# VH-VL binders against p55562, part 1

Scores and structures below are computed, not measured.

Target 1, 209 residues: p55562
Amino acid sequence: EDLSSQQQWPGTPLSRVEALAVLQTLNANLLSNASATLTLDRWCEAHRLAPPGSKIVAKHVQGHDKPANVHIRKLLHVGPNEPIVYRHVRLACGDRILSEADNWYVPARLTAEMNEVLNTTDISFGRAVRSLNFTRTNLTARLLWSPLPEGWDMSAELPVSSSGPLIPPPFLLEHHAVLKLQDGTPFSAVVESYTNNVLDFPAPLLYPQ
Below, numbering starts at 1 at the first letter of every chain, in headers, positions and changes, except where a header shows other numbers; antibody chains aren't numbered by Kabat.
ipSAE, averaged over its two directions, is called F for ESMFold2-Fast, E for ESMFold2 and O for OpenDDE. V2 adds 0.75 times the mean of E and O to 0.25 times the DockQ between the complexes of E and O.
[cut] marks letters that were taken out.

## First folded at step 1 (VH-VL)

Design i01 (framework fv_iscalimab)
Fold by ESMFold2-Fast, scan of step 1:
Formats: structure tokens, C-alpha cells, sequence
Structure i01 (fold): chain C 209 residues (1-209), chain A 122 residues (1-122), chain B 112 residues (1-112)
């Protein structure tokens, strides 16, 4: 539990509501946009998580082998013999890892140029395939952590006081999605987890009068 | 060639402290999560702790929480386990293992060190 | 915490004959992505553990095809189609769905 490099949010009721609102804003933006990479570019810039002008960079995780199973192949509309490439990447803005993602894609549905760039550089997937003008179909989305209890807006009791800061776990959100070409053909299945670094900025100062 | 070499084990009295080290080589250490797993003599494997690639996230098993602290120094390419308030039940061979990262959804340990024996005896 | 159990705890096999080890978890290890987060490890006498199977059925690099993993949810099986002298040791299943990661008690495999 090393918090030495992270901005800590207060555990007060107001701070918890602010954290949830911010987290749900990110969640909504991710779900409503085709590219997580571009959403994170904007998020990183808006919250000053890295020097101005920083762009998301994909950092490959080696030694990770997760071949496409029958479920993934079914999502991608491919047979058992169609080549599928697996990528496990960390999406970083400067020194901040904002996401860790599993990606299974059908290289035959990308251009040769796209495949070359993905194989030889640390470009993010969304940026590499941007010209495909793809759409995103969200399959699942879940909060892995909430600063307020489930049902807080109904009948759940809110924390009256807190003597310590919020300590979010390593991952806060998890999304499963399929990326599709303009004609509806799927070409990538993704599992995207978002780190607590997405909240690593000073809590907004709200002073009600 | 990936190698993990543990050191720092030995015989120590209850209540004392000991620090284990795991020297890594043959891979980009700063890209991987690292774990400690222990095995009491004649017993099974028990997972002890994990640390993320950058050292910012850690998790310790309840049996050692508050007494043991996992840490790493990416510039020295070394993993550590600081063990305080040692108990006789902490007697075990301690293994360093490479994982992909904290909360990596596959979690499997593809490389293990040779282990270092810690004996806590009165 | 997720509790892991194994059966049998000890198994003696004639060389060349098959062996089967069961692993059970106290809750489902099936993730919404369709993978079961269960790994199998082998510890040979006097040696460090080594990985055999990850994600329920994914054979680790360099592991012979006589080893196979199967199962889903809470019930898993490791099968060795033809046991060889090299396969003697203790086999552990481990859940990797959530921390704390937990191992089964181990199954000792000996040869006659």
C-alpha cells in the first residue's frame, strides 16, 4: 500500500460524491466513444496527469500469453483457423499508466500498414486503426470500486465523517467491447481495465455557500 | 535467460526482523509485477505478497499484513521482502516469482527463484 | 478468500498409465471474458515450482502435450495422459481471479 506518488482525495461525504461523479464521467465518456485511447488523451490533458501535449503510448507487456478462446472467436465472427493476434498493453500518459488492456484482433481485417505499425512500434491500437472509422459495441461495463455504497442515492446510509483519505484499489473500471468496421464486421475484442491513476489529481474544491 | 536469485534467509529468533532480496536478470524488471510465495517445511505453497511494476500498488496476505512489506528498486533490479515481528509459523522457504502485474487477470508465475530458507526458532 | 481443494491428495501411478487430479474452488473462477482463472503448478522434489497450465487449459511454453487442463467455474481437472518418471512431484492448482491468490493443498504423484 504505497501512496507516496499519488494525490489523495479526502474521505469526506463531499469528496466521495465528487470522486464518484468524476469516475462516472470517465465511465460515460469511455462507453460513448469508439476509441478508449482518444478518450484517455483528453482525460490526461484535462486533468494534467502528464506534461502538456502528452499523448497516450501503448507499452507492451511481455510473457503474457492469452490465446483467443471459442467465445472470443465467436465475438469476432471467425473460424477456429483464422489467425488472431493477442496484445496485452498498458496505456500510459507520461509516467501514468491509465489502463491495462487485453486485445484480440483479426490481422486480415486491418491494412498491411496498420499491422506493420502495431508489430514494430508502441503505438496505441485505437490510434493505429483510427482510419478504419470503427464503431464500438459495449458488452459489459462495471465499477470495480465506488467511493459511496451501492444504493447511496436511494436508502443506503452515507458516511457521516471520515478520518482518512480515499484509498482506491489498483483498478476502478472494467469494460468488455467489440470494435467493428463500418460495415459491421468485428475486428477486435477488448477487455479494458482502468487504473486508480485516472483519479491522481487534486480533488476539486467545492465550497458551498 | 530469465533468472531470479533470492538471498537473505537464515535462522532468526521470534520477534526479530529479516530482509529478503531477489536479484533479477534477463528481462525488463520494471515491466513486471513481482510476487513472494512461501512453503513451510513439508507443507504446501502459500502466496504472500505482490507488488506492481512501478512499486505503487501492493497487496499482502492477511497472515503477514502489518508485519511484512514488499518493495522493489527498479534501478537496482531487485525485489525485497521486509519481515518484522517474525513468528515460528513464518518458518518457510521463500520464493520470488515473476508475474505480469498486480491484478493481472491471468496471474500465473512463469519464472521462480530457487528459494531462500527462513527459520524462526526460539 | 477463495478456498481451493484438491483430490486425491496422494496418487501412485504405474509408468505409462494416465493420472487425473481434481481441483475445486469455493466460488466460480469463470470471468465474463470467458476464461477460467485457474493455474496448475508442478513442484518436483527439491526444486522450485514450475507452471504447467494457465487460464484453465492453456499449456505453458515447453510443457509436453501429455498434460491437459479442463473444467469451468468451480470444478477443474489436470490430466496426464501417460505419466513419466519426470512427472513425479506435487501438483498445485491456484486461483488467479482475485487477490489473495490461493493454492490448493497439493496432490503428490509417485510412480510404482
Amino acid sequence: as target 1 above (209 residues)
Amino acid sequence: QVQLVESGGGVVQPGRSLRLSCAASGFTFSSYGMHWVRQAPGKGLEWVAVISYDGSNKYHADSVKGRFTISRDNSKITLYLQMNSLRTEDTAVYYCARGRDYYDSSGYFDYWGQGTLVTVSS
Amino acid sequence: DIVMTQSPLSLTVTPGEPASISCRSSQSLLHSNGYNYLDWYLQKPGQSPQVLISLGSNRASGVPDRFSGSGSGTDFTLKISRVEAEDVGVYYCMQALQTPYTFGPGTKVDIR
Scores: ipSAE 0.006, ipTM 0.550, lowest interface PAE 10.4, mean pLDDT 85

Design i02 (framework fv_iscalimab)
Fold by ESMFold2-Fast, scan of step 1:
Structure i02 (fold): chain C 209 residues (1-209), chain A 121 residues (1-121), chain B 112 residues (1-112)
Amino acid sequence: as target 1 above (209 residues)
Amino acid sequence: QVQLVESGGGVVQPGRSLRLSCAASGFTFSSYAMHWVRQAPGKGLEWVAVIWYDGSNKYHADSVKGRFTISRDNSKITLYLQMNSLRTEDTAVYYCARTPYSSRWYDFDYWGQGTLVTVSS
Amino acid sequence: DIVMTQSPLSLTVTPGEPASISCRSSQSLLHSNGYNYLDWYLQKPGQSPQVLISLGSYRASGVPDRFSGSGSGTDFTLKISRVEAEDVGVYYCMQALQTPFTFGPGTKVDIR
């Protein structure tokens, strides 16, 4: 038996439907939960993308400051002179980068302890601010790639099996969102992109009815 | 092509220290988690420790916790096990082994030949 | 810690006849993703261990199809449909669901 073919998603109709279902499950979980980091912790564990008990680690990307534009300031309900901190982070479990995110936040709306942790450690943003019990307002969510064509569910025909495995592009999903305190005050605006590593496991085993 | 070669074993007295090395070749060492597994003469296999691909996380079996420390040097492509406060029950062949953490198959797919550590009074 | 047990601890088979080894875990090895994190290893005399079966039932690369793994949750079986001389050695099951990873005591297989 050749086990190497199971390391990738085949291009069969069943595998394509499975891949889309998995992607939309991730998409729905990300959209319905306040913290992308915590959703990815569960995703990493559920799909064994890293050793048991692994947690998402934020890896800061050192670069030039990316100042908040007028649109971001409007989303955050702040004036032109309010300090805003920019973070670009990669969220990884084990050796896999699952997400790259831009985050603009208002440090005056966090606790002093949270700001200290964010400034001195590699903790993820969602984990650092978890105790704020914040809510998430999703502004946009789009699939950058799909294993099935648009409208596949409205026609009876599925694509013919490919001559090889599915080869997703580097990024599969992109979300824009605003995080809000319990009183409705916005404190962070995020642009989150999700890598093809979120599908880097074999097609799920489906049990008979 | 994948090879793991342990070294550093020998005869030591109880209470002394010893450091084992495992030299890797034939794969991207920095992309794999590494383990130490031991086998006492005539007995079964016992897992000792694991270290993640970047060295950031480590786990040790309770029997060696506080005495043994796993480490790695990705630039030298070498895995280490520092063994302190050795006891006679630590006498065993020590194997290093690789796991492909990027796969759903979390198995020990390649093992070294082992190095014998004898702790005798 | 998850405790692993094997039965029998030793067996002798006539060449060409089948062999069966059982492995039990003290708690379920079935993960929420649907896979059982149970592996089988063979250690031939004087050699390092080698992987035979991963995730309960998947043969490792290069392993003959006479080897098969089955079971789920806490009860697992390794079967050899026809034992050959090269199959002599000690067989270990191992759980990889959580740390510490734990091995069964081993089953020694000999040829009559």
Scores: ipSAE 0.000, ipTM 0.469, lowest interface PAE 14.1, mean pLDDT 84

Design i07 (framework fv_iscalimab)
Fold by ESMFold2-Fast, scan of step 1:
Order: structure tokens, then sequence, then C-alpha cells
Structure i07 (fold): chain C 209 residues (1-209), chain A 125 residues (1-125), chain B 112 residues (1-112)
């Protein structure tokens, strides 16, 4: 038996509670940090999702430019003619893609060095702009999937134990946020989706006493 | 590379049912709203239905309301159109299309930024 | 429902010459946020439709700058500064202000 056989979580009630607890822990960690990229660095290390020393790499998804819509321009406090750069990236730790993110940022609010780094390297956005000492305002944070039904802790009926493993969809969490300079000026609007690879480690073996 | 591939079309008798599928690839399917748009042979485009990125909101054109149901399975990365009580006037090429205004309603730039190749539904007796 | 009309319904253009297509809505498409919810789509012969212009005047990614959209409220225009062979097809305006989304009848553009 190899390690890959433990990557799927059992469909038992205990495993479902464990999976939900792990997802909510990630959710809470993402909400408490200014950078999703930095949070994923720590998540990858803590759960050994990649070889030791691995860091999040932003793999640029080549494709059509996605112009900022009116709501994104409103979030960024910019007029219709202010240049905005769109960036779609896959955030990977080792060979595992942990997130797919849309990012609209105002290049005039970054340094020339930051813009150059973002245009020429695979460094993540959070790392490239770290010296701005930015803050994060979370707008929405939602589970796209739950191993337990809505109202599971109340009157909702629980799933019966299954012989098969949990089959989470490709994306489990979705966050919308605005990144702000220290003076409160917004400079980036992000939409971040988190893949089922965030759970791609052996389920904890916990037993009732 | 964004791709949308429709399937499930064919020739069907009036009053019967048919289910169309649209398989997506090259993007985060669960982050986009999706539409069905149809085109009768030699005629113009007619909007049929929309579904939000999470499936919680759905809207159907009056001509199909109560007969057609849009749905999606984000785990299978597939959009569906269940067509019941088909009529001869439903004969058309059916396109699925991606909504680039995801998360922020119709305030976005492109309502239909990518289209599938279409699948022909012919309702005849 | 918002009714969309287009004029002309067909036109033949000499290669390299400009073309202009008008679109009219039965009610204003200008939202309180300042944007007109009017899009333009092109369907080339035997192909699926593709987006050209959104929100009245915003050119979609990859669309040549010879295409431009203008207008506000109920009257809109799509202009092609110099028509090329690849521009042949049917052009549709579409309102996205409210459901149901509605298309114009289409304008067929040919070259001689």
Amino acid sequence: as target 1 above (209 residues)
Amino acid sequence: QVQLVESGGGVVQPGRSLRLSCAASGFTFSSYGMHWVRQAPGKGLEWVAVISYDGSDKYHADSVKGRFTISRDNSKITLYLQMNSLRTEDTAVYYCARDDTYYYDTSGYEVFDYWGQGTLVTVSS
Amino acid sequence: DIVMTQSPLSLTVTPGEPASISCRSSQSLLHSNGYNYLDWYLQKPGQSPQVLISLGSNRASGVPDRFSGSGSGTDFTLKISRVEAEDVGVYYCMQALQTPFTFGPGTKVDIR
C-alpha cells in the first residue's frame, strides 16, 4: 500500500467532521491573514503537501485579458480610465495547485520594481507586494462544498456511513477580498478559489474514547 | 484554453424530453455563471436561461419556463438543460455560453464571453 | 420585456470601406451606475457567436480596434472603420440590463 491510497477521506461520520474542521481551519487562517499566498505557504508546509522547503509559485494562466468590471473599479476607488492590470494565476505548492485566483490591481499604486517582478517572474502576488505592508479586507468567504449537510449540528439528518471515500468537487472555498495600502487606499481586488488539493493529505486517525 | 462542448442534441418527437450537456474546460467552472442561448434555423439568437456560479439562482425565458430547467454539476464541470414537453418551435441550435460577470451580476463587462459550438435539437413529428 | 431593433437588417460593404449598424431599445439601458448594458456579438458563417463590445463601448479582449461602440440610453451604434473579409457575418446587439436578456434581430454584413 502506498501513500496515495490515503489521499481520499473515508465517508464515515467522523471523517466528515474532520474534513469540515480542516476546511474551516483553512477558512479561518485565510480570513486572519493579509495575504492568501502567505497563508497557503504555511498550509503547504504544515500539511506536507510538497517537499520540504517548497514555496507557493504563481503559475500565470495564459489567456484573454479579463477587464475589471464596474464593481471591481468601485472596490478599487478608481475611475473608468485608470489602468488596471488583470492577472489570473494558479497558486501551486510543488506539483499541487491549491488555488486559482483572479486579481485586478492598480499598477500606479505599486512600485516600479513590483510591477517588473510581476511581469517577468513566477513570484506570487503577495510576495511581490509584501513591502507595501498591506491589509486585507474580506468581503465574502464561503464553502462551495461541505462534507456535512446544512444544519448538521441541529435537526438535519446526517449521511449514512458509505463504503466509498468522500469525493470533494474541484473547488471547496471561495473568497472575495480587497487589499489596501497602510493609508487605506485599495490597490488590488481578488477572487480566490481553493482546490480539493488543500485536503490531499492522509485523514487524521481519531477514535472515540 | 477555454472550451465549451455541447452534446445531447438530436431528432425528437413533440411532447418528448431531451437533456443537453455542456462540458467545460480550461477555466474554473465553479467561478462563472452560465447561459443557454438558442438559434432556430435561419433565425436570430434567443436567450433561454441562466444559472449562477453556485447554482443557487436560476432564470428562464417565459417561452420555456415550466418546461426547461437549467442546472449544473460543478464536481463534473458540466452544465445541463433539461427540456420537457418539447414543441416544434423549440427546434434550434442550442449554445452554452460563459458569463464573465461572475460574482458581480450584470455589472461585469461580457455576459457571453465564450460560446460552445452548439448542438442541434430538431423537434418534428 | 425590453424589445431590441436593428437597422439595417442587411448591408453589403466594399472591402476597406466603413460600416455602421444601429441598435435601438424600447427602454433606456442606462443604469444608475453610469453604464449602458448593451453588448454587441458577431456570428460568422458556420460559427458560434463571439463577443465584440460590452457595456456600450468596451471592446472585448482580442477584438481589433477597427470596431467601436457608441451611444447611450436607447440608441446605440456599432462602427467598423474598414471592413475586412473576416468581418462578414451577422451582428447582434443584446441588452443585459434585465432578464430576460434580449437580442436584436441581427444585421447581416456581406462584402461584394
Scores: ipSAE 0.000, ipTM 0.424, lowest interface PAE 16.1, mean pLDDT 83

Design i08 (framework fv_iscalimab)
Fold by ESMFold2-Fast, scan of step 1:
Structure i08 (fold): chain C 209 residues (1-209), chain A 123 residues (1-123), chain B 112 residues (1-112)
Amino acid sequence: as target 1 above (209 residues)
Amino acid sequence: QVQLVESGGGVVQPGRSLRLSCAASGFTFSDYAMHWVRQAPGKGLEWVAVISYDGSNKYHADSVKGRFTISRDNSKITLYLQMNSLRTEDTAVYYCARDIEYSSSWDVYFDYWGQGTLVTVSS
Amino acid sequence: DIVMTQSPLSLTVTPGEPASISCRSSQSLLHSNGYDYLDWYLQKPGQSPQVLISLGSNRASGVPDRFSGSGSGTDFTLKISRVEAEDVGVYYCMQALQTPYTFGPGTKVDIR
């Protein structure tokens, strides 16, 4: 039997509450910290998702093209003909991809050196544009999946039968944000999705060992 | 402005102990891994130790393992190097250095260094 | 431990002329993520070291474009297209693939 079956969370009421608490803790930490990468480094280490000393590795996925739609163009304050560059990046801890991110940016709002580095290397976007001293505006933060129904804490009907383990979908959390220059001009729109690998550890024990 | 200021160096006899401090300012100290690097007079750079952002993980070079201990106090925004059983070959300028951060976890390099503090071990 | 070597150990360059420094590692610095974990540092006389290049070829913030890093695996080169007076100092390569991190012996660059 494979090791992934042994790490599945039970479908019991306690396990469902534990899974939701864990997901909301991750969600809160991601929203309250300046760096998603640093938050994921801490998460990976704390939950032992990879061998000791492993850090989050960012990987630019080339060959993917997702043109900016009218919504993204409005978020970036650009017309239909303004060039926009798309990047897809994966954040991994060891062999586990924890995040997949889409980034649309306006190259005219970056320096020539920044554009060259982004076009020729796998450098992280935030690092490449660090000298812009930008700010982040969070637009949405959503659970894409919940082990408990909405309003469970307000007397919503709970599943009566808990047969079988939890089977989370590929993505559990999704954040939308806009990065802005110091004068408030937006230059990048991001959609960051967090994978079910963030729960790929044994459910917390009721009784500590 | 990012600053790292080392202190605690001086002249000490072999076999004694010394504790170095590195006071950080201008950044969120608890978000960065920190390093100690030394340089013997007229010689090259030698990496000594690293400590993770929260102090949970440490690694020491074999030349100092068992004698030196890196530590940090995030509430005091200070990095430490406890040096025990000092030897004449430990004579060097000791630098603290900040590991890179900000959405680039695959990069590892020292973007800011302190001014250094001289440790002289002599009889 | 990974052993780092540099050549030459010393060179004197006329201002405006190019300079090239070689760095070799005892084992490959290429990670499975596709990056070479090699950094270049400059220590000017009487000053603390400063970073020039990371991941083999990425220039650090504020570093002039006359500095470039190249190479992969075990063989790396730092090039200065036109050496200026402020470039005098000792250049060190460092592997950051695994602990313990190790520096090369340094290359001293002087100006005529």
Scores: ipSAE 0.000, ipTM 0.442, lowest interface PAE 15.3, mean pLDDT 84

Design i13 (framework fv_iscalimab)
Fold by ESMFold2-Fast, scan of step 1:
Structure i13 (fold): chain C 209 residues (1-209), chain A 128 residues (1-128), chain B 112 residues (1-112)
Amino acid sequence: as target 1 above (209 residues)
Amino acid sequence: QVQLVESGGGVVQPGRSLRLSCAASGFTFSSYGMHWVRQAPGKGLEWVAVISYDGSNKYHADSVKGRFTISRDNSKITLYLQMNSLRTEDTAVYYCARDLGYYGSGSWYNYYYGMDVWGQGTLVTVSS
Amino acid sequence: DIVMTQSPLSLTVTPGEPASISCRSSQSLLHSNGYNYLDWYLQKPGQSPQVLISLGSNRASGVPDRFSGSGSGTDFTLKISRVEAEDVGVYYCMQALQTPFTFGPGTKVDIR
């Protein structure tokens, strides 16, 4: 007796191209917007990852103590003794976690009201600091997984045998960025990882002409 | 196609140094975290060190901390293990291995898992 | 450091019969992201290790569906539904939740 496979996306060449296109669309949308939270709000709604009207909910996660290292302090243009606050947050759409993020920010560069909200609630960072009208400088943007092999567009060949189902790993994208005030002063350094739940919807069905 | 080849092993006296190399081919080396794992004769596997894709994060097992240093040269597509103050208990076959997928980030090391490509190993014997 | 233990340390199986290997960790391997950072490796005689299962239950590419991983937190199991001659070797679990990463002592599987 054959056991059924628990595949969301087929491993066919067409499905692999579709998965890569969808993943790169998310990647491009995240890179072109200052707030990951707002981008994920739209992604969740567009792909029906949660009941209609659901918004991204941030949950502050305890047990992830990561003091700012010398590299982070250089990115933030601060000396060794300047206070930096670390925050680890999971961004969820309904019961699906779409992102986990590390955030190191300089509280002296935020308003007292912003610091209070960040200290006392589970608000997402982007929402808390929205009124700063900040800009985002992307430092790295990595596809952690690809449904097609490296160099696929440069003559890397797929196996001749039929492909198995796509089995994406826990995280698919990782972004490192610095958030800056209108005058260019950095105030936050972020590492944002996006889970395989961002692809947790049926593969698009494409027909020939 | 995808391959890792270790070199630099040999017989060395206690207290001396050796540098192991691991040459990668068939994949984008600069996109992967890399590990060193060793196995003493007739014993089990022991994890030694890991380095992130860009070299910004390095972690070592307590037994080798302060004596061994993992490093990489992405332009030469080579992983290294500098072994100083060698002891007889460091005698082992040393394997290099690629971390599954593309991740190894400075602040997010908790996402290392599944070493999917391994070299053949190089033998290091520390004896007088 | 997280300590890994395996049971049994050795087993001999009649071809076609199932085999089960247990792995226990001194601390939970369940990350806040919902995954268990436990991997299974096989080392065949005279060969380099190879990955079988990652993240508790994800079968690696090219690994037969006879192999399955299960468990959560501190107690994990690798099952082989029908042991074949090519499955002979030493099986290791490894935690990758935190450094230093640690292997179990290994379970040697032989065929009668």
Scores: ipSAE 0.005, ipTM 0.518, lowest interface PAE 10.1, mean pLDDT 84

Design i14 (framework fv_iscalimab)
Fold by ESMFold2-Fast, scan of step 1:
Structure i14 (fold): chain C 209 residues (1-209), chain A 128 residues (1-128), chain B 112 residues (1-112)
Amino acid sequence: as target 1 above (209 residues)
Amino acid sequence: QVQLVESGGGVVQPGRSLRLSCAASGFTFSSYGMHWVRQAPGKGLEWVAVISYDGSNKYHADSVKGRFTISRDNSKITLYLQMNSLRTEDTAVYYCARESRGYSYGWYPDYYYGMDVWGQGTLVTVSS
Amino acid sequence: DIVMTQSPLSLTVTPGEPASISCRSSQSLLHSNGYNYLDWYLQKPGQSPQVLISLGSNRASGVPDRFSGSGSGTDFTLKISRVEAEDVGVYYCMQALQTPLTFGPGTKVDIR
């Protein structure tokens, strides 16, 4: 049997509102927490996206490497010759990729142990630097897709319920942020995109009262 | 309703200047990169320029680089294209278009998202 | 610059028949994030262009499911399973992997 028939979200008005609420809940959780990796650990477990006990694993992506430009160096408060490391990773829970992330960080602002772990293992960035007790400054946060039309709460026409099941595009939201040490010193600039796998669980059910 | 409306087109002589405007409505303008694309009469589409959501990053096609400048005013919710030293080969319908993702592309300098919303176009005719 | 080519440049179809348009790029459009930065646009006579497909295979909002995009790297295809009268126009592929963004020459689709 094709299990996707049980996991696909219906295109009904209620299901569309539920999908938007769930997506905005993820958005709010990501914006209110310093580490996307730890937020995704909880999301993966709560929605049973992978076998119990699965943790987010960073899978390195090679090619199209992006040296830090002047804008990124300004965000990181570093001069033109300060070393910056670029890292592109896919964050996966089990076999599901939940996020794609670009990260530019200043290795001089990390401990030697952190740099070694980042250079030699597939640990996620947030997990590797957790002991810095860093804070996150969000610069941009936008939905790339919505189950309801743009302006739906401002008199836009609502979709017809006979549209069939929802088919989310590959990426649903994207964030730009700067990670800062406890004293306010920036040490990492990130661009984080989140895949449709974050909604790959059965639509919530409402039971008659 | 999401809309883009171009204005400022017209007939101008070679060597003159013209400024195009694109007024946006129905979305958070300051969150999107914006493009200018042109189409000469009877010809295909040609990409002209792009600007990031905050105006910090710009790119212009080689055919117009040094003559055209893309800019934006987020407080006026308007995109501009300043066209200097106009040539007869600049004759075209000029479209403004919204970047298909609602955020800055500037962190990824090697690629852009395409266009999801297009304006109606404004005709620029450069004739002696 | 990345050069985009399309074939055929002109296509006439009977209503209800399928149509297929090819697009080729001079270098791979596959980004390290796993997506092909190729879009398909339709320009109907007298109208502004409109997006049909983004990132190789993603149908834009409101686009009928008779339109589909496929391919990876340098070779891409747009398919229309059953061409309707409203589908007449010029179809353009475009790469957004790097600046300058470049369009293909366009494929004109007409109905018999």
Scores: ipSAE 0.012, ipTM 0.544, lowest interface PAE 9.0, mean pLDDT 84

Design i16 (framework fv_iscalimab)
Fold by ESMFold2-Fast, scan of step 1:
Structure i16 (fold): chain C 209 residues (1-209), chain A 125 residues (1-125), chain B 112 residues (1-112)
Amino acid sequence: as target 1 above (209 residues)
Amino acid sequence: QVQLVESGGGVVQPGRSLRLSCAASGFTFSTYGMHWVRQAPGKGLEWVAVIWYDGSNKYHADSVKGRFTISRDNSKITLYLQMNSLRTEDTAVYYCARAYDYVWGSYRPDAFDIWGQGTLVTVSS
Amino acid sequence: DIVMTQSPLSLTVTPGEPASISCRSSQSLLHSNGYNYLDWYLQKPGQSPQVLISLGSNRASGVPDRFSGSGSGTDFTLKISRVEAEDVGVYYCMQALQTPFTFGPGTKVDIR
């Protein structure tokens, strides 16, 4: 397609460094802010991923069910019989899905109104539970793809040149976190994945390549 | 660095038993599912068994079911394959492989992303 | 059991030229979550297998961008845009949709 061809990053050494710097900037911004939605709103606007004025829209993806395993229950401080609800949400900017998130939460730790909204609407989880004034504990952050090899800054072989464009996989970044009430009680465990659409803009023009 | 090292292979006669070990290092062993895959000399890859991160679920290929048992010891950071009633057709290099992160993973971007060097099992008289 | 087939079973390529390997499954590998549970592995002579592509198109860490995976359902393709000497080996597709996991028979790639 014409658009995908226009947005492909070159495989040159400079382009690879730029792509890594951009991904790490997103990673840092996401880790330093409580709201992924607000971070993505600013990212979408700054990189013109959608027409001016577009905002992140959350969509609840129904029909998927991933039961919580024993480790998720341990993270949530719940016994084997405590009800846990699974929810999957996509965050989109215009026609581009930027994030897909899996969430396991303890409905007994939310209000009845919050549970109703989460069951019946396309609301983001953070927005639905905003009034809990929760805190976030980040457990892991992982690049699922790197344009430069492991150890590139420590004498690993570097890609000197490539005539082909970079072809990022569907997901580039994954975060695992636990959300906690003000008293420290955990109420949600999340896996947040970020799509290659976060790089779907032209490589920065620092000089001719 | 992330590494898997198999041991316990050797020459054994039909009908006897052998136990393979796979020592893991460089990652949180207790959160990953683990697999055994084998390759007969000059042949292709054949999946043998899987075990979940906590040992609660196991599955074995039909060709070895009832004879082989996969197990793990998370405190020793070691994966095992107990092989009973060995047959000549079990002759192969046995690899252990790291799979999906069962605790956190929503998908498997690098299924079998780390493989051991393999240990040779020869079943002959 | 899901049966995996590959074509061709053997391929000889001039260095710098492209190569394409086909993989077919007896059942759809497309899960309700939207992902195709098909992986590609390379085994170089005398070495352990290594992952190249997961979930149909997701290139593994450290794998050069000349490798790409495509396809959906029952028909999948692995492409190498410019084959290099280090790419010699046997390529296997594998389905990870259901147990037992099953590998294709392998495609041997050699250079002239």
Scores: ipSAE 0.000, ipTM 0.477, lowest interface PAE 11.2, mean pLDDT 84

Design m01 (framework fv_masavibart)
Fold by ESMFold2-Fast, scan of step 1:
Structure m01 (fold): chain C 209 residues (1-209), chain A 123 residues (1-123), chain B 110 residues (1-110)
Amino acid sequence: as target 1 above (209 residues)
Amino acid sequence: QVQLVESGGGVVQPGRSLRLSCAASGFTFSSYAMYWVRQAPGKGLEWVAVISYDGSNKYYADSVKGRFTISRDNSKNTLYLQMNSLRTEDTAVYYCARDRYYYGSGSYPFDYWGQGTLVTVSS
Amino acid sequence: QSALTQPASVSGSPGQSITISCTGTSSDVGGYNYVSWYQQHPGKAPKLMIYEVSNRPSGVSNRFSGSKSGNTASLTISGLQSEDEADYYCSSYTSSSTLVFGGGTKLTVL
């Protein structure tokens, strides 16, 4: 049971199409931009998920460490002894957590100033390293939930109207990616999951007077 | 080395309460969503409840909603199930299980299961 | 009572292939890529065999494979062995933010 203030989207066919379109817009924006943090800054502002001027804050989750395994080290093009920093962060806009993220990065591939800011503040990773003008290589992308059934555009059985509001699961999207410097050198491997708070705004009104 | 050990099962009368515990070891408990799943003797599996890694989100099967409460204490690496207003149909082996994903994406595969603890609700 | 429909039993001979179906609706199997399969031997806890429709955990034989078409997910076991004899359960996330299981299928290797 969740008494969350999450906006209730109707379970009508139109609302389901709207929710899918919005979710796929977020998915496309995340996949086509190098920084998830900066994409979420724009998403939060555009959908008014927090007061005007709010920026994504990385809330570091303390009390554990997840060392890079051989797969992560291979993705980062580093040997077994290269220092790698692990961060687990919740990306929040105001009081809403929009993402849970694992990040393994190679501090030797960042500037001293970037490492200092990452070590001493709650700055988001994407904001801290923005000046690297990095690129993103997406490894996997999963739509974990759909308001319409798979194959809905190919004769799949459609949900009956009047069934009640949409109830999205806790996570809607999951991406695995590698962030690379301009010369193609990888410097960060990320696993990013996006919460149902990304849909926590009123369903779009498509019909004028 | 991942271990989940359930305890607290036993024989109780209808209408009574019982609290189950699941002690986790061998992994960072606070980074995983956790589940309770039950199985009546000779019957199939039935999902009971899930709790997010930080305890902020909880979901329940309709059959137990309003009667059972899932909770966790990350400082003690322990998962709980508070069972109130027990009914004879709640008789089952109760398993705790770990989500496969570190800070799980909500895909809900159960990577590791405990041995189970038997709850018998009988008058 | 189970929300997802599985055959009560299937049987095969050693070396044969069998397929177990798991049928739901657009609000569970058809709506999400959260289909998992579990193997349970008598008196034991279930073991994850397949997750997210078709992914196999480390340590699970490549004889086990999963797929989905519309509202029906399938578990296929090739090259049947005597140790495959067990109960198999499918599960799926639902539009109600709950998880449901199939009724289970008893696999007999004759």
Scores: ipSAE 0.005, ipTM 0.494, lowest interface PAE 12.4, mean pLDDT 83

